# Designs tried in a protein design chat: VH-VL binders against q86iv5. Part 3

Target 1, 237 residues: q86iv5
Amino acid sequence: LDSCSICVDFVGNSLNDLLNIILNSGVIGTCGDLCSAVPGGQIVDTVCDLLCDYVGVDEFIKLISDVDPDPIYICEKISVCKTNDNAAASLDLVQINPQNGTVGGTFTLSIAYTVTNTIATGQLAFNIIDPTGNAFGDAVLLVQQSPEQYTQQFQFQATPSEQESFPNGLYTVQALVCEGSCGSPHPNTYTLANGTTTFTISGADSSSMSGAGSFSGSSQSTQTGAASGSGSGFALF

## First folded at step 7 (VH-VL)

Design n1
Fold by OpenDDE, look of step 8:
Structure n1 (fold): chain C 237 residues (1-237), chain A 120 residues (1-120), chain B 111 residues (1-111)
Amino acid sequence: as target 1 above (237 residues)
Amino acid sequence: QVQLVQSGAEVKKPGASVKVSCKASGYTFTDYSIHWVRQAPGQGLEWIGYIWPSGGRTGYNQKFQNRVTMTRDTSTSTAYMELSRLRSEDTAVYYCARVPLYSSGWFDYWGQGTTLTVSS
Amino acid sequence: DIQMTQSPSSLSASVGDRVTITCKASQSVDYSGSSYMNWYQQKPGKAPKLLIYAASSLQSGVPSRFSGSGSGTDFTLTISPVQAEDFATYYCQQSYRYPYTFGAGTKLELK
């Protein structure tokens, strides 16, 4: 497991918990005091302790308490994630299949991009904008992607829920490749490439549920990263 | 060889306390957390809590309503679990088990178990 | 708490059979691309023994006839082929969040 990925995942998943602890607790004297209060298992505790110990409890609290906390940026600041201000990439393909689908159908989004200068820590992100202007999407963390061509696929089912509606009409897909978090105002964040495509959905039940669609799509990232499966036990770091 | 050796069987009355020991050997005591799990007769496994020998951090299952206290002695590589205000429902085999730090939290080695009988 | 639903509660099999045990978590136990699900074997009067950790990783010294699969909320332990020494009770356990919780167990019996 990549330490950067672990860091970003931890901060992303525990950010609200950490903030709540910081706000509701008195003086936090140690990383242990902070991290032991974070909901989770041993993995959360150990990762929290490790990350906090890198910078000390005061600095860690400061980073978490930022006005616009960005997990990638935080992990970069504590030197767990690397940055590359010269990162470069191009978008090769944005494709959705089928191009014409129905409500309840499964759609596959394929994004191909070429890294020309290493992405140290970044994102492949996409947004799907429905005919009414509502958007949902997802992002994949990119860590140390060397110059090469990459492909990522995303799948989602257009099943209406209380949270998501799929009105009939034209949908727009926006894909982005970024160094740092896409759209983040923090340093070392750059949009490297972007692209768009469209598709249509028909047969939507006219029920007006204006739900802010949370992307429930299972991203199967076939990261052909050579997981050197050295037979050593699962270790975080 | 990694070993966790627990103290012997205990017979207690309701309202009493019991302290079970778990002596670790064959590995670096501070590189692992010690967890405690119990099993009532003919029942499944119930997680009680954990202790980190390196810092003494503890976490307990809220089900035990502050009746459990876990401690350790790093000089003797021994972990202790004390359970107070015993009830008949506390009758069980109690296990200690180690969990590697910085792992996904599996119990790779277990003690032999300590039988606790709570009876009037 | 995360509830673990294990099925079946009991299973009869013959030596040489393929056996599958399922465990369903009430919520996802995935974190950072790994699943925090473990499997144990317990024989009468003995402590549990670790078989599988992180959903699919075989513990050292455990025979290759044991395998684990799954992610999210659904996990499976497979024994194939079943051997005479495999008749025991099996437990799934999540280590994603405290309190750690176990399935109710599956007793594998000789047919």
Scores: ipSAE 0.482, ipTM 0.762, lowest interface PAE 1.2, mean pLDDT 90
Fold by ESMFold2, look of step 11:
Structure n1 (fold): chain C 237 residues (1-237), chain A 120 residues (1-120), chain B 111 residues (1-111)
Amino acid sequence: as target 1 above (237 residues)
Amino acid sequence: QVQLVQSGAEVKKPGASVKVSCKASGYTFTDYSIHWVRQAPGQGLEWIGYIWPSGGRTGYNQKFQNRVTMTRDTSTSTAYMELSRLRSEDTAVYYCARVPLYSSGWFDYWGQGTTLTVSS
Amino acid sequence: DIQMTQSPSSLSASVGDRVTITCKASQSVDYSGSSYMNWYQQKPGKAPKLLIYAASSLQSGVPSRFSGSGSGTDFTLTISPVQAEDFATYYCQQSYRYPYTFGAGTKLELK
């Protein structure tokens, strides 16, 4: 929709390609030299060129090449995403259903939060910690979230994979609402609220399924409320 | 109706240059880049490069980098391709085609083609 | 550069047949969940005409008997049922990365 969301999406998808081009190319003198080399067709070149031209090629390269780049921070430094150091929110509900499930089952995480001072550019994020301490999660982008009550749902299937085996035991869910990227050390970044809940997985040991095939864990998100969001792919861990 | 009308056929000797024009009509010229593609007799299609109408940014296939120049005149909605130091291998039909700037890069309309014959 | 391998080079068909043409890219042409593969029809002495863009999207004014499918490196153009006016050469083209490249073409001849 808006320039901030377009910037965050572009940087999130293209940061590694941009860094690779900067490192492996000769002298980059124009936005065209940089942006025409990014994969993803004409639309990616066009968005790259618009953002790069807005701040100038030398400043764009410097910002992309910084030691701790992340899409939200980069887009704030480019000034297409705004910040609010006084953003404020609370978590009203962190709920997972079912609270007792099985390997292969589908879990729905419901988060309700109230914004009390506008979130300019931030995240609604969750982190799920398995019984052994391994974590996985997701986040959605929040842009210009005015004071109001919001709800968000995420779904995932507990299908064992290389990334997460889904062992039997107690799982901890951590949810965060942030200005800026959740967990980031960058300026203008704040954890505004956090909450937890738990659930259990019981039944057959997931290690006994290792010879049967490959399954993937997945998550889905839905949003209700007055504002849009998109996943940035940055987890809290 | 969208149209791309190219200049007429050319016959040139090796070492000469040719400049092909592509006049656009029926759309907002600055919303689309103009790309150039050639086709040797009985052969497939070969991409030469592009020009953005606003600002004039160009990008060329490295094969042609030191022999091709693309320009445009926004007041006449016309794009140009100049190919220098012609060789017999440059004998082909040269097409202009447009690409929407906010697209995945498809050529939605093509000019009629300009036949270039290079012979000694 | 991304090489595009198009198969077959030539085929003959009768009106009413189902025809498939394949195109294989030397590397994936997918980006952010979209496939950057396009298909064109060219009749003798004429400029190419866009049929399919983004692997499966039908260009306005193109008959629905044309369809595209595939992702990653492997793509197909399907014509079903073939009509007499479909005599032409068909090209795939990737727009994932410069330089844009085309397949060598598939000539469809009416029996």
Scores: ipSAE 0.351, ipTM 0.700, lowest interface PAE 3.4, mean pLDDT 87
Fold by OpenDDE, look of step 10:
Structure n1 (fold): chain C 237 residues (1-237), chain A 120 residues (1-120), chain B 111 residues (1-111)
Amino acid sequence: as target 1 above (237 residues)
Amino acid sequence: QVQLVQSGAEVKKPGASVKVSCKASGYTFTDYSIHWVRQAPGQGLEWIGYIWPSGGRTGYNQKFQNRVTMTRDTSTSTAYMELSRLRSEDTAVYYCARVPLYSSGWFDYWGQGTTLTVSS
Amino acid sequence: DIQMTQSPSSLSASVGDRVTITCKASQSVDYSGSSYMNWYQQKPGKAPKLLIYAASSLQSGVPSRFSGSGSGTDFTLTISPVQAEDFATYYCQQSYRYPYTFGAGTKLELK
């Protein structure tokens, strides 16, 4: 794993813990004071300490305590992740299979895109909007992607949950390629490409609220930052 | 071969202090943290704390926070644990163990243990 | 502190048997897709020996008859088939948060 992926993963997973420590621990004098309290064992402690030392404890706390904390932006600010204001890409394909499915069925989203100028640190993100306007999605961290064509696949099962009931109707998929976090208000963030597709779901049975929709991304590339379907990790749209 | 060799058995009175040593060999001393774990007779394992040789950073179990001090000498690849204000309940075998710095925190190698007896 | 509840406290088995030991944490010990749970074997008068790390990873040099599974709060160590040298005390340990904590141990005895 590269240092940027490690940073984004750490900040994304430990942000709430760090905030809780800052709010509850009183005076924090050193990076060690802060990082030793973060759950995740010695590896998290070590990573935290290294990242904190790049900017010092005061600046690190300031970044974490931002009103709109963005893991990618934070990692860029501490110079662990790189930026490219000239990044460029285009979407080649946004496809979902099947185009007509049923509740409880498995859907595969395929996204193909071409990088024409290096993406230093960015995201491939998607949102699925149901007929009622409720949205759910995921994102993949992109680090140092050179000019080339790329393809990413995502799978999800349309099993009703508290987060998504999967009503019958027309669904819209939005796909984005970004430098930085997609939809982030922070500097060095750009939407490079976007695209949409649609699919339908039928046969909604109101009785079986059993399963949490889990997104499984199958990429041949080491997916470092699969945001678990809990909307907590990466800024989406 | 990786080895952690600890100092010999100690007999102390209540209120006294003890300092146990752990000499590391067969690996780069600064690439691992040293942790201390004790085991009372016939009992389970209790974590005491850790030290990072690469800077001397320490973390202690709050149960021992005011009585334990961990140090290291990088020139001799030796870690030390000092426990003060000893009581009978401190009677145990004390172990040092190494943990990779970039790991989830497992103890892959252990010292042979140091027996501490605290008696009046 | 995270409490580790290990079960059973003791069990008897014969050589060739399948043995299962369980460990339950008072809270989840998962982080970023990994479980911070380790298993050790201890023989009388000896230091503990690492068997399994990260819930399911076998330590180098440990026989394949040892395996670990589980996630979140529930973990299992399995020995199959049990050998004569496996009669010992086993401990689970969480490394998710300081202070690190151990289960109370399971003594595996010859039937």
Scores: ipSAE 0.283, ipTM 0.714, lowest interface PAE 1.7, mean pLDDT 89
Fold by ESMFold2, look of step 13:
Structure n1 (fold): chain C 237 residues (1-237), chain A 120 residues (1-120), chain B 111 residues (1-111)
Amino acid sequence: as target 1 above (237 residues)
Amino acid sequence: QVQLVQSGAEVKKPGASVKVSCKASGYTFTDYSIHWVRQAPGQGLEWIGYIWPSGGRTGYNQKFQNRVTMTRDTSTSTAYMELSRLRSEDTAVYYCARVPLYSSGWFDYWGQGTTLTVSS
Amino acid sequence: DIQMTQSPSSLSASVGDRVTITCKASQSVDYSGSSYMNWYQQKPGKAPKLLIYAASSLQSGVPSRFSGSGSGTDFTLTISPVQAEDFATYYCQQSYRYPYTFGAGTKLELK
């Protein structure tokens, strides 16, 4: 693991806790005051303290308290993540299988892309837009991604939840490759490539008060295997 | 190979102070925090606080906040805990234990313990 | 503060038995997909010894007859089969948030 990935992962996982501590604390004079209150054991405290001490507690609080705090942006401002304003990539394939499925079924989204100028810190992201306009998606962090061909697969089960009921109809998949956070207004952020595809869901009752849907995703560099990962039920951009 | 060797037993009067040492060997002292835990006779374990040897940062259980001071000497790889204004209920075995800085916060090695008796 | 409730407070077992000890936290001790629960063994007159960290990871040098499981608020330490050397007191400990807290202990006794 590299320091940029560690920073982005920490900020992404701890941002809400940090904001609550900042808003509810009467006095924060040191990085220790802030970081010792963050849950997640010694490793989270250590990473928090190192990042906070690097820029100073006042600047760290300022970055966290930004009106639109963004983990990648914060880590770039701290100078732990690098930027490349000349990053370049293209999307080679955005494909979903099956193209015609059912509620409760499993869908696999395959994305292939080619980096032509290094992505310093960016994302491969997707949204799935249901027939009513409701969207959900996920993203994978890209760090110092050299010029090469890459393939990623994401898998989800169309299990109705409070966030997404999976109604019958036409679904649109949007995929993005970005330098910086996809969809972010922050400096040093660029949409490098985009692509779309569609699929349909038909049959079976879609109404449910059941649990949330889940996502699995993987990234691969010039190979065909896939690994599962965690996902998000919310639109990313 | 990893060892935490604590100072010997202490007998103190109420109102006094005690300073317990914890000498580390067999590892890089500054890569681990040192935590202190006590155990009253026949009782369970109670966390007191920690010190990060590299910068000397400390954090204390609020129960002890105004009575405990933790320090260290990186040149001798030794951590210290001082407890002041002693009471009879401070009678306990005091342990030091280390925590890897890149861990979730488990105590992987413990000192042998230092028995403190506070009596009139 | 996170309260840790161990059950039972004591139990008797014979060599060869399977023993389970439970620990319940007053709030979840999970963070980013990991459980911040650890288990220790303590024999009379000795310091505690780490057995299990992160709910289920076995510490180096600890026999495989010890295992841990659980997530969220509910955790279990299992000893199977119990050996003569395993008669001791066992503690759970959360490392999710300061102050770190321990269960009250479970004393495992020979029948």
Scores: ipSAE 0.355, ipTM 0.700, lowest interface PAE 3.5, mean pLDDT 87

Design n2
Fold by OpenDDE, look of step 8:
Structure n2 (fold): chain C 237 residues (1-237), chain A 120 residues (1-120), chain B 111 residues (1-111)
Amino acid sequence: as target 1 above (237 residues)
Amino acid sequence: QVQLVQSGAEVKKPGASVKVSCKASGYTFTDYSIHWVRQAPGQGLEWIGYIWPSGGRTGYNQKFQNRVTMTRDTSTSTAYMELSRLRSEDTAVYYCARVPLYSSGWFDYWGQGTTLTVSS
Amino acid sequence: DIQMTQSPSSLSASVGDRVTITCKASQSVDYSGDSYMNWYQQKPGKAPKLLIYAASSLQSGVPSRFSGSGSGTDFTLTISPVQAEDFATYYCQQSYRYPRTFGAGTKLELK
């Protein structure tokens, strides 16, 4: 596993826990005090400790306590993730299949893009906007993507839930390729490419459940990237 | 072969201290944390604390109210648990167990246990 | 602390039977799609032995007749078919947060 990915994953998943610990605890004197309180098993403790020790507890707390915490930015600030201000990419394809679906149906979003200058740490993100203006989406972390063509697929089922409704009508898909976190106000964040497509859903049961949709889609990344060397070890540092 | 070998049985009086050792072999000592768990006679398992041999980081169950101290010697691959101000309720079998650092936190190997008897 | 409620406290079974032990956590022990629940077997006078980790992963060397399932707060250990050597006490344990906590145990006895 890539150290950058591990960092981003940890900060992303444990951010709220870390914040709660910081806010509810008195003086945190050591990384151990902080990291031992974070739930998520031994791996979380280990990653937390390594990251915290790398920058020191005070700096780590400062980064976590940012008014707009961004996992990618945090990991860049602690030099675990790299940045490239010259990153460049273009969007080649944004496609939804089927273009006309029904409630309860499965949709496949395909995004193809070309990196022309290395994306050091970024995101492939998408948002699906329903006819009422509600949006749901997801993002994939991009780490050290060399100049090449890439394709990512996302699948989601349009099944209404308490959290998500799929009204009948025209849906808009927005796709973005970014250096850094898409939409982040932090330095070293750039939208490299964007694109849109549309699709329709019919047969929606009129149940008024206005839920903020969480994307439950499975991302299959066909990264044709050359899997460099075999070393199985969690080499964070 | 992975082994955790603990020190022998202890008999102590109330108010005394005990130090139990756990010698690790058959693996890289610093790649695992050592946890301590005790079991009173006929009772369940109670987690006491942990130590990370690589940095000496420790975490303890608050129930022990600062009576427990965990240490390690990396040169001998040995972990130690000291419990002070012993009470009759501390009578138990004490186990050391290892946990991989990059895991969800299971105890995959255990010592054979050290019996502590606290009696007046 | 996360309380672990294990049931039943004791169970009688015959060789060849299917046995299910339940463990309920006082809160979810899921994190990032994984469940931080482990199962152990303990025989009299011996240290516990790891059977299942991460709710459903079988520890190396453990027979396939042992299986774990569940997520969130509800977990199960299944033994099928029960063998003569399986009569022991079983414990669930959460590794989601500190302090680590165990269930009270389930003693599996020969009927």
Scores: ipSAE 0.441, ipTM 0.759, lowest interface PAE 1.1, mean pLDDT 90
Fold by ESMFold2, look of step 8:
Structure n2 (fold): chain C 237 residues (1-237), chain A 120 residues (1-120), chain B 111 residues (1-111)
Amino acid sequence: as target 1 above (237 residues)
Amino acid sequence: QVQLVQSGAEVKKPGASVKVSCKASGYTFTDYSIHWVRQAPGQGLEWIGYIWPSGGRTGYNQKFQNRVTMTRDTSTSTAYMELSRLRSEDTAVYYCARVPLYSSGWFDYWGQGTTLTVSS
Amino acid sequence: DIQMTQSPSSLSASVGDRVTITCKASQSVDYSGDSYMNWYQQKPGKAPKLLIYAASSLQSGVPSRFSGSGSGTDFTLTISPVQAEDFATYYCQQSYRYPRTFGAGTKLELK
């Protein structure tokens, strides 16, 4: 694994711990005090030290405490992850199967995209909007994606939960390929391509739909081809 | 008049636990962290960990992470350190010391020490 | 962990002498122009006593014959002139990172 992926993983995984350490005191004296308190091994401590020492403890706290913290942006700010303001890509396919399904059914989202100018640090992301406007989704991290054709699949089961009931009706799928975090207002962030498709959930007993709330909805993805980025978390845009 | 008064000497068998107290007086207890440091016979000083009395946040030396627990009672201005699964090499004098909230980590006042002997 | 190498391990001196004790950290303990190195005195059967904090700042009630200097990785405690009550063990301690670490000590003995 590369230094950019390690940085994004560190920031994403350590954000809550860093916030707790910061909020537990009126003053943090040094980067060493902060970083040595973060749980983890030598690699975690080393990445924390590099980040904090490079930007200074006050700036590091501000980056972590941002209203909309963004691990990719933070790692770009310290130059561990590269940016390409000229990154370019297109979406060749956004396909959901089955197009007509039922509650509890499994859906496979297939996305094919072509990179025409390297994506330095970005995401392939999707968002699914139910008939009531509620949304869920997922993303994968893309690091140094050379000009090539790529395919990615995501899979989810339409199991009702407190967060998504999967009502009958028309669902909209949005797919994005981005330089930077998809949907982020931060600098060096671009939506390179987008695409949509739809599917329906129908034919279910509507009374049983209204009563189901104990199961978690899920999404799954598979990695195919030469795509190397992994570890990016959920992103709703 | 800042004072840290520790509990008395302890003799324990291997495998037992010990809980040492440190009663603070003469200052606002929640303005200072309490750190614990030990000294084996004829040896130097070894840092064990800290507790912030406000909120109770702790940090432990990794050497002790799974055997030490630090607590406090703000109503009595008392900090506690419990060390479990004792071994002969835990024989030492155990000190509590305080660190000012807005300082860079010097131990300005120390307790008198608590001698722990772990013998078979 | 920051390793603290303290030299010498023991030292003999007469009352009136100038004594220098050194401490080397395995990495810099500086941040924003401040040095996070502290010095303690310990007499037999007693708890350590703070002498110097932040490399060169003298703790209240400590005689001015004690002084500290240094930055980065290299630090020095100086006692001049040595008095009869100064025969003790001296420890350096870094407060830059957790775990806090101490030098192995320097025993100052009467010649």
Scores: ipSAE 0.007, ipTM 0.458, lowest interface PAE 9.3, mean pLDDT 83

